# VH-VL binders against DNA polymerase sliding clamp 1 (pcn1), part 27

Target 1, 249 residues: DNA polymerase sliding clamp 1 (pcn1), of Pyrobaculum aerophilum (q8zty0)
Amino acid sequence: MAKQVLTYIDAKEFAYIIDSISVLVEEANFLIRNDGLYLRALDVSRTAMVDLAIPKESFEEFPEVEELRFGLNFKELKKLLRRVKKGDKISMEFEEGRVRIKLIGKSVRSIVVPSIEVVGEELPTPKVVYTAMVKAASDVLATAVKDADAVADEVKFEASEEALIISASSDKGEVEVKLDKNSELVYEFDVKEPASARFSLEYLVDITSKTSKISDIVTIELATAKPIYLSFDIPAGGKISYFIAPRVE
Short names: E, the ipSAE of ESMFold2; O, the ipSAE of OpenDDE; V2, 0.75 times the mean of E and O plus 0.25 times the DockQ between their complexes.

## First folded at step 16 (VH-VL; framework fv_sonavibart)

Design t5 (from r1 with heavy chain S105E; at its last look DockQ between E and O 0.01; V2 from the best seeds 0.00; counts 0 for: pae O 3.3 > 2, placed apart)
Fold by ESMFold2, look of step 16:
Structure t5 (fold): chain C 249 residues (1-249), chain A 131 residues (1-131), chain B 103 residues (1-103)
Amino acid sequence: as target 1 above (249 residues)
Amino acid sequence: QVQLQQSGPGLVKPSQTLSLTCAISGDSVSSNSAAWNWIRQSPSRGLEWLGRTYYRSKWYNDYAESVKSRITINPDTSKNQFSLQLNSVTPEDTAVYYCARDLGEPESIEDYFGPDAFDIWGQGTMVTVSS
Amino acid sequence: DIQMTQSPSSLSASVGDRVTITCRASQSISRYLHWYQQKPGKAPKLLIYYASSLQSGVPSRFSGSGSGTDFTLTISSLQPEDFATYYCQQEYTFGQGTKVEIK
């Protein structure tokens, strides 16, 4: 009988993807469809959304199913993934009510975790027309966000025709990082209309630090007082992305 | 207690502009937790959302694709009301027009999924487009 | 775009009957579905939001359930004042309505 197995060639990359998702949620539903692996989830406060899409071509082995939905608790999965070494593959074998997860390298290590019923929401895509897009080095964004976090609990993103400015201020100090459109660390810059918005730093530090291990490049999209969209292309194919709701003024 | 009171003419000639006003009491048109909608109802199309206006650090409008070339919804903060203008009307625009509030979720991604429930409605205005 | 289809289009029932009305989405949606009652010549009135949450001031005989593509509104014991048309709504889209006639 045909086994429903998914095998990802770069287990370390998969671990970074799981770490990035777990910034927002402790558990979530994965969807396997005939063309790829998908996940979409809101954090508990519903201020941030993570979106994952990995095409089936990114997998060494992919189930032949119309649709397979399973929920996982990331705490147990992350414990296994801490043991991942470079060159390991990861496979997931789907059984009734459980998932067998294997790290395949010099040796094979495995755990079995329950497939849980996550109280799931079929989430729509946020309806935002973005007016500014900046593609830049991801570690520059991560550093800027971390500097802002040292000073305040929220950060301002302001895109003009010339630069993206990331700033924060409080009685503890002020931070300003300017990404000039001509900087060597800015790879694309498309501002059709200036945009500014303020965001909580609650998730941004961990999002940017975790995802910078997946991709050297971040795409940042903004519109005034609308959610920021951060996306990171996965080297093996696919994308992990985030919407973060703005603070209101 | 929030109430919506509509006003405007019930008869409009073809090619003219339909203009209605919705006055808000018990809430603010600039509330960051609400959005202000126009919805119409006819036997042929049923309930049909037309558009909304809302304030989230600046004013935004969302309009239904079917009318977006002809519709304008404006807030008036000094009078605490919002208006509907629908240009170049035809008999197909004959309907009962309602204003309605939908509740937003401030600082939530859910604000951006589209309208939530319409919890408060105006009394309705029958608008006939006829010569 | 998501289409919302209600069933039945109309029904007749007696006082005290349990009445169910269904709303089917053309694709899976989350709990972001709402139910309204409309009496002739009046504006719609919100009954249920987020599939199952009862709006304040609505009698407890009304309840909602469902997820994915199929949602139901239930009136546990039909009353004479429940003669009305009922609509479901998701985002910008309303169902075509279900007319409930007492008899």
Scores: ipSAE 0.534, ipTM 0.772, lowest interface PAE 1.8, mean pLDDT 89
Fold by OpenDDE, look of step 16:
Structure t5 (fold): chain C 249 residues (1-249), chain A 131 residues (1-131), chain B 103 residues (1-103)
Amino acid sequence: as target 1 above (249 residues)
Amino acid sequence: QVQLQQSGPGLVKPSQTLSLTCAISGDSVSSNSAAWNWIRQSPSRGLEWLGRTYYRSKWYNDYAESVKSRITINPDTSKNQFSLQLNSVTPEDTAVYYCARDLGEPESIEDYFGPDAFDIWGQGTMVTVSS
Amino acid sequence: DIQMTQSPSSLSASVGDRVTITCRASQSISRYLHWYQQKPGKAPKLLIYYASSLQSGVPSRFSGSGSGTDFTLTISSLQPEDFATYYCQQEYTFGQGTKVEIK
């Protein structure tokens, strides 16, 4: 097989992508297709799913393959990504049974890691008809979720024609963050039907805080008692998205 | 509330060593969610990052290339402080020196990148290099 | 090395004015840009982090926007206490500052 090379221009951004994905899983399989790089993984509890899609146009070099699968351990990968500088590139060279990862900057560092086979099933896209969509500043969501985490283990999302309300309550206190449809921090607001759902804060805090480092915009899709869909556009192209199962009300 | 209190001499002779200390209150020098920086400011060079120290399972130091050969930043866990030593000073090292906290996320890969936002600052110390 | 350039170097404004300060990076820095306010004899104070996030305790009249190479700090209605020098920062690099003076 011909040597295949994948080069992402912004190594730092890639590192943040890995950091965001690693909230749910310690390792996962990447899939290279003719049009881009993909990843889909489910946490061990099967309550949250992460999806990564980066088009080939976001890469300086892209393998010419129909399909190439490779697994990486994110903990080990993060160690390799230490001390990345702005402007550095990251390149992956795929060989039989191993991957050579290069950090390209003023100097070139390289390491060879085994290509692991992460055991997992093919995960379908959740089939949810969402009735509410809100596009807003990602830091607003991250802050709201963080505030909720301070008082409770669960957070409630309520979408109406007027606003999205993020709230939490417990014996420790109450938190309510209202995102008005006319707020400057709300870029798009479309509620076809009111929607309400509760979610565990276990992953949500880290998801929103880490991914907000990559993207300043988050799209929130909600339906009553259905998994919430959070999508973040990557500046260089691509998207990171999450499905989180609802809690029983 | 997190506070940084600086101490050290404001006058140093050329070729001598500039020494400053930054005492931390309300946080730990070995915090997994912070880095501890030295920054200086002068009319000629503006704000200039000099270096930092931080703990992430082990201690790390980053230094600016401009002062790398002369600078040492050391944490002191027993006193919950960190220090700056700048050797072989010249008049070009005359500036107001600040210690500052660089706030990161615990166990995040970003801890190994450059400084993020400096949310806590010391009061500053004017250091004059003069014979 | 990344260079940060602020515009303007100085400006005069009156209380109540809308003030806009620009910071340009020599290369794309995504949204990893922070803003500080500094008054004479004081240390810089963090205002905005990651381009648009308002630091706790900072008045809502301050806002930040931008990504890539061009960033903006806006004061919607300048107050007397806002006369100061403002700096942008990306990792190791600071802008040269913008002094906001009384007109």
Scores: ipSAE 0.063, ipTM 0.703, lowest interface PAE 3.3, mean pLDDT 92
ESMFold2 (binder alone), look of step 16: mean pLDDT 88; pTM 0.918

Design t6 (from r1 with heavy chain K58R E65V; at its last look DockQ between E and O 0.85; V2 from the best seeds 0.80)
Fold by ESMFold2, look of step 16:
Structure t6 (fold): chain C 249 residues (1-249), chain A 131 residues (1-131), chain B 103 residues (1-103)
Amino acid sequence: as target 1 above (249 residues)
Amino acid sequence: QVQLQQSGPGLVKPSQTLSLTCAISGDSVSSNSAAWNWIRQSPSRGLEWLGRTYYRSRWYNDYAVSVKSRITINPDTSKNQFSLQLNSVTPEDTAVYYCARDLGSPESIEDYFGPDAFDIWGQGTMVTVSS
Amino acid sequence: DIQMTQSPSSLSASVGDRVTITCRASQSISRYLHWYQQKPGKAPKLLIYYASSLQSGVPSRFSGSGSGTDFTLTISSLQPEDFATYYCQQEYTFGQGTKVEIK
């Protein structure tokens, strides 16, 4: 009976968030709790996980609920979001079995999509003790990953006390990007123990490209032969982050 | 076919060190897909995981909080086995001790949510801690 | 700190009966729950992993279901060799066990 409405003031930022999530999945559950909006999902091959948390304070309008869960296929939402303009707001109105989504700017454009059942929204957090952390310009990471993709299907991250090295090698060539701890583009560098791991480039190019539109800063965490953790602070509040499983030899 | 064979003394005095060994056949202690565990069982406490050792480009150990200050699990690649050392034992450490394998999928994120199932177990060693 | 509660603690059943054992978690654990059978004097034997996947070599009369907080192990037609104690496991925590006696 009572209307449940969520309004995010920066629709363009929300579009980037949806694009970033959709790298891994075509559909997922959003979970609205009294303190924020949450999403956690694995890709089909279970090699990567995305985690979203946006506090209620980041919304102009937020439902008064203990918990509201809805599954959404991103196909139709992304079609609407392609029309987003700077300054637009986005609102979602939750109804029986459907969600009304509006872009609110000079004009109001809207679409109604069904709420679907998706299993698995209660995924645990991966248990990794990280030994290296680097906070750096996000476009540097995106460029390094894109360069690696030009020559190989996987990339090596190697953290030492002096630098983070991102490299790839194949018959096509070799790429090495060295990010010295003293570089202008490194904002924090904390290596308790050297770490080295290799990762598939399958998702990394798109993840880093899309999330660099959300945040200028990425936090990178590594441990030898363990999943890499990439996190991006959302300007309006909250965080989008990823775990990507390593390749084994 | 993978088999685990345990050895070690069945009686240990209080304050001494419990020491057990698990020999592996049909698999390698340094397998990139396996982890090697110690689990104990007593009537009062049931089944209780103690810790594991495993190789993923380097050796890792995970230990249960309840015994973390007293436990050491070491691999021995030359003999293809792994050991349990539990220091400063008390009668509450009296139990049947099992070694067990868990198989992981390290290229899957699910592998990092917690231990997988224990698919292969050793025969068990009854250890009594008594003066 | 997730508590695992099995029910019943024990039961008696006849050969051919359908037997259901439950395991309840104090909070959601998704599908990451495993089932074991233990016969007297023997080590536990894995039956079901990830709530519903049958381990190789385990008879098809065993099945598992559930997600979130409530999980069940079902034996569709109890056999004499199924006399045992059954345990569930989540992460490093085991349930207290369910003893199945043949009438």
Scores: ipSAE 0.743, ipTM 0.855, lowest interface PAE 0.7, mean pLDDT 90
Fold by OpenDDE, look of step 16:
Structure t6 (fold): chain C 249 residues (1-249), chain A 131 residues (1-131), chain B 103 residues (1-103)
Amino acid sequence: as target 1 above (249 residues)
Amino acid sequence: QVQLQQSGPGLVKPSQTLSLTCAISGDSVSSNSAAWNWIRQSPSRGLEWLGRTYYRSRWYNDYAVSVKSRITINPDTSKNQFSLQLNSVTPEDTAVYYCARDLGSPESIEDYFGPDAFDIWGQGTMVTVSS
Amino acid sequence: DIQMTQSPSSLSASVGDRVTITCRASQSISRYLHWYQQKPGKAPKLLIYYASSLQSGVPSRFSGSGSGTDFTLTISSLQPEDFATYYCQQEYTFGQGTKVEIK
């Protein structure tokens, strides 16, 4: 069969993508379609979902296939990606039962890993009608979540017509971060109905901290007692997004 | 043991409103781990999900696109029941109507993939739309 | 929208027979497929949930398998009370049903 090659120009960015995904899962299936690379996975507790979509145009080389599924263990992949440098490219060559991953820079480093079939199929999209949408600086969210993590295990998101409030409280203290709709750090603000929901900080801290390395902007979508939706636009094209189930009061 | 008991007229004239009630026993209409659904069945359309109501810190309703403009599902916490109203009925709305419960875990993403398995059903109500 | 297609639409079998019913989704739905049994004049009864989990109280002769797009409901040894119509369901959508009749 013809050699199929996938080449992502910015290996460092790809490393951050893998790092962000690996917050929820140690391994996952990628899906190559004729229009792009896709990944969707739930964490083991089924409380969070990550979705990756990178269009074909974001790649220097892209396999000419209708559909190709391959699973990767991120732990092994990260061993290679830890040494990524600015300007490096990453390439994946697909063979029967194996994937050759190359880090292309001043030197070429490669590993061959088995093309594993990770348990899991294509997952449905959560059906949520969101009533609040806030587009803001991603580092603001990351910092707010980190602050919340310092005092509690859960964080509360409250969206009103005036602001998004991120708060946490426990016997250790209280944290409140207010993002005013007119703040310079808020790029879009649309609240159709007030929304309030609580979320575990188990993944949220790492999700926001890792993804903020990919994108400076985060879109937050919220509905009362519904999963929060966080989406990050990848500079080279594509999107990485998360659903995190709410905590029940 | 959870049970659903349906009630309502079995004959409705065209252009009128179909009204049914489903009484819940053994569970709460405001349970945060359940959703309360209406499903109908006819030879022409088979089993068709119509909509549901459920409480998650607030009340939510999901309706099928096919009936969204005509349907209302309301909970009644005082009576621990929920109702179906379908306006402007036509003969195409003739069917056996069922209320049903689907269970979920609101702290799981899977709970938001749509209606889950329907583990409890009402006895069904044949509704005929005829002049 | 996801389409659910059952096969066959009907089948004739005898007591003791192994019966297999298939449900196909127009796209991958992972394991989020449920099976119901319905007898005339009765509401559907949940048999299998999440493709392979047996509902409480359901005889062990019923089993479900499959993932992605293809699912199977199996009755290992058909009993007299198993003559009914069976439906698969994914989210908002039901299959058209498979009627299991007496041969």
Scores: ipSAE 0.836, ipTM 0.907, lowest interface PAE 0.5, mean pLDDT 94
ESMFold2 (binder alone), look of step 16: mean pLDDT 88; pTM 0.922

## First folded at step 17 (VH-VL; framework fv_sonavibart)

Design u1 (from t1 with heavy chain D62E; at its last look DockQ between E and O 0.93; V2 from the best seeds 0.83)
Fold by OpenDDE, look of step 17:
Structure u1 (fold): chain C 249 residues (1-249), chain A 131 residues (1-131), chain B 103 residues (1-103)
Amino acid sequence: as target 1 above (249 residues)
Amino acid sequence: QVQLQQSGPGLVKPSQTLSLTCAISGDSVSSNSAAWNWIRQSPSRGLEWLGRTYYRSKWYNEYAESVKSRITINPDTSKNQFSLQLNSVTPEDTAVYYCARDLGSPESIEDYFGPDAFDIWGQGTMVTVSS
Amino acid sequence: DIQMTQSPSSLSASVGDRVTITCRASQSISRYLHWYQQKPGKAPKLLIYYASSLQSGVPSRFSGSGSGTDFTLTISSLQPEDFATYYCQQYETFGQGTKVEIK
């Protein structure tokens, strides 16, 4: 059996991907198929889901397998990834029961970790028909969410034909960020029907702040009292996305 | 105790509209933690989910692809019930029709994967499509 | 689309017997699998939800287990009132049913 190797050219980008995923889970299973690398996981409370899809074309080396599943502890992985420098590559070599992870730069550093299988389940895609889609600068969303976090535990998203309003209110104060459809920070704006939903800020702050390091653009999809869908295109190819369940009255 | 009581004709002619009603007691049709479903059962097709209606700040409907073009499920808050309309029926629509509740957790992602467990069922209504 | 296949389609058993019914999915599925009991002329009754959780009011002789593609409903000691047809379900999809008949 030939050794299977996965090599991602931009180790730093990969580190940010791992950082973004780890917002929801400490460990998760990756799935390698013949067309790409995949990950889907729910947080412990099952209120948020992360989905990662990276096509094989984004990799310098890609395993020739029908299917390979391997689990990683992100806390341990991040210890290695802290030393990533710009220009480094990351390579994973899959052995029986183990994974050798290499950081390839001016020098080659490697660690061997056990190939764990995280207790997980096959997760389907949430079935939501969205009525509003806004593509905007990711840092704008991150800032709005951060502002909301300063005054409340929840944030409200309201999409109309004219704008997307992100707001929060409590005894501590009120925050409102209005993204006009004609704003330079809004790249696409499509609202078929007005949409309104509330979300916990528990994960949103970290999701938006960390994913903004990967992509400058965020696609926001909204439907009334439905999970919000946030998607971020990865520069090297692929997509990281989140579903966050709404808060109900 | 939550109960579902079905009503409607048991005989429908081909090309006509099948109409059934499910009355809810012990719960609200507009509950944000429940969805209200129609399921049918026949020897040829087994148990078949047809669709559901539920309220989450607004009303939502989801239909099975097999009947999507012909089906309408409507809630009636004033009577605390929901109905099924199936247009252009054929003998293939002959079945026992059930209304059922599935409980959801709208603050969980799991709620949006599809219908959950059906914990409450109506008594069923045999509907025969025949000339 | 996921296919749900139950096995066997029917079985004969005696009172006191251990009965095992299997539900197999065409692909790996989540734990969102439920089991129902249906008696002639009656609506299905929820027995087990989320693969292994016993519905309130259901006797403890009923249990559910499984993961991935294979799930199992077990009746530890078959009682006279347990002769019925059992169905598994995930989301919109039901199994074809397993009829438990008296030997």
Scores: ipSAE 0.857, ipTM 0.911, lowest interface PAE 0.5, mean pLDDT 94
Fold by ESMFold2, look of step 17:
Structure u1 (fold): chain C 249 residues (1-249), chain A 131 residues (1-131), chain B 103 residues (1-103)
Amino acid sequence: as target 1 above (249 residues)
Amino acid sequence: QVQLQQSGPGLVKPSQTLSLTCAISGDSVSSNSAAWNWIRQSPSRGLEWLGRTYYRSKWYNEYAESVKSRITINPDTSKNQFSLQLNSVTPEDTAVYYCARDLGSPESIEDYFGPDAFDIWGQGTMVTVSS
Amino acid sequence: DIQMTQSPSSLSASVGDRVTITCRASQSISRYLHWYQQKPGKAPKLLIYYASSLQSGVPSRFSGSGSGTDFTLTISSLQPEDFATYYCQQYETFGQGTKVEIK
């Protein structure tokens, strides 16, 4: 029988990944398959969905299993992950009803947490045909949504052939951030059809702030009055991404 | 109370276009939270979703792959109705055709997984494709 | 894509019987599954949505359960008006139907 151990080289990056997921949920199921680690979860209000996919090649050690599911409470896991130091690895050993988690650095620190039963629905991929795509510096998006949050509860994304406009307006003021297609901070710009939608800022500020610590680049995809798709490539391999449902007029 | 009333011919010749309409009362074809579907039923294929039209700041259409090249569904806001056009019909298109509403929540991610439950149906129109 | 298979294809039952109908998806799916009743010459009528939520105006003798690949519709005490064909649905896809006939 093969040992069921998963080892991720960059424990700090893993901590950022967990912190990013926990914006939407406090607990969720992970799925280990023969080709990678996966997670998909919908927040309690059912307005946002997070996807994680990390290929097995991104791990120093990966289980030889057909499929292994385990649920974790992220509040407890985050307490351990705050103790991560630069250069630490994180190892997870799967036991009956438990997960042994090790932070491997100059010394080895470990805890055992229960593998919990997370009740949830299996989620398909939202069916959206996107008409606009922008790849940009993730810090620019994070700053734009934070500026919007200062004045409003929702933000408008408008993609045209020339620019992506991120704006918000209220009694408290207005903000507008223009990402011109020719900006040095815009790496790809593909608008097949203009798109416009409005979104709650409830999760966007925290999502963009936390994921910018994982990736320097965000891919933004839009279609009029459809969920926004935000994706962030993980440096060690894989992707964390989000769908956020639009607000109605 | 929302009601759907279908109309259109029950006999269509092969290679011609099947045309049906569905009139809506008690709701609007341009409702921000409704989608307007066509579904057909035959003994050989059972219930089969064909497509839908809906308004979310602009008009959207979604069609089943099996008929995508032949189907058009159009809203008519002035008459508060929507239509089905199915081109180049064959006897295999013989079925009872239903219009139906699915009602979702556009501010929920779940609304984007596909049609929700069909809570209101038209009365059905038997369409025979024959000379 | 996902195929929905109902079991049984038909059954015979008497008034007062408890009836159970199953719907199996070809792959693991969520609880986004709905049940319909259809009588001859009539359109389908929504009974249950999201696996277990009862549609307004539907008698409480109808109930639904299940998750993953296996879902059930239960009629706790069959009434004369319940002899019909029952369908499950997820998104665009319908099951082939289960005909409930008088014994």
Scores: ipSAE 0.746, ipTM 0.835, lowest interface PAE 0.7, mean pLDDT 90
ESMFold2 (binder alone), look of step 17: mean pLDDT 89; pTM 0.931

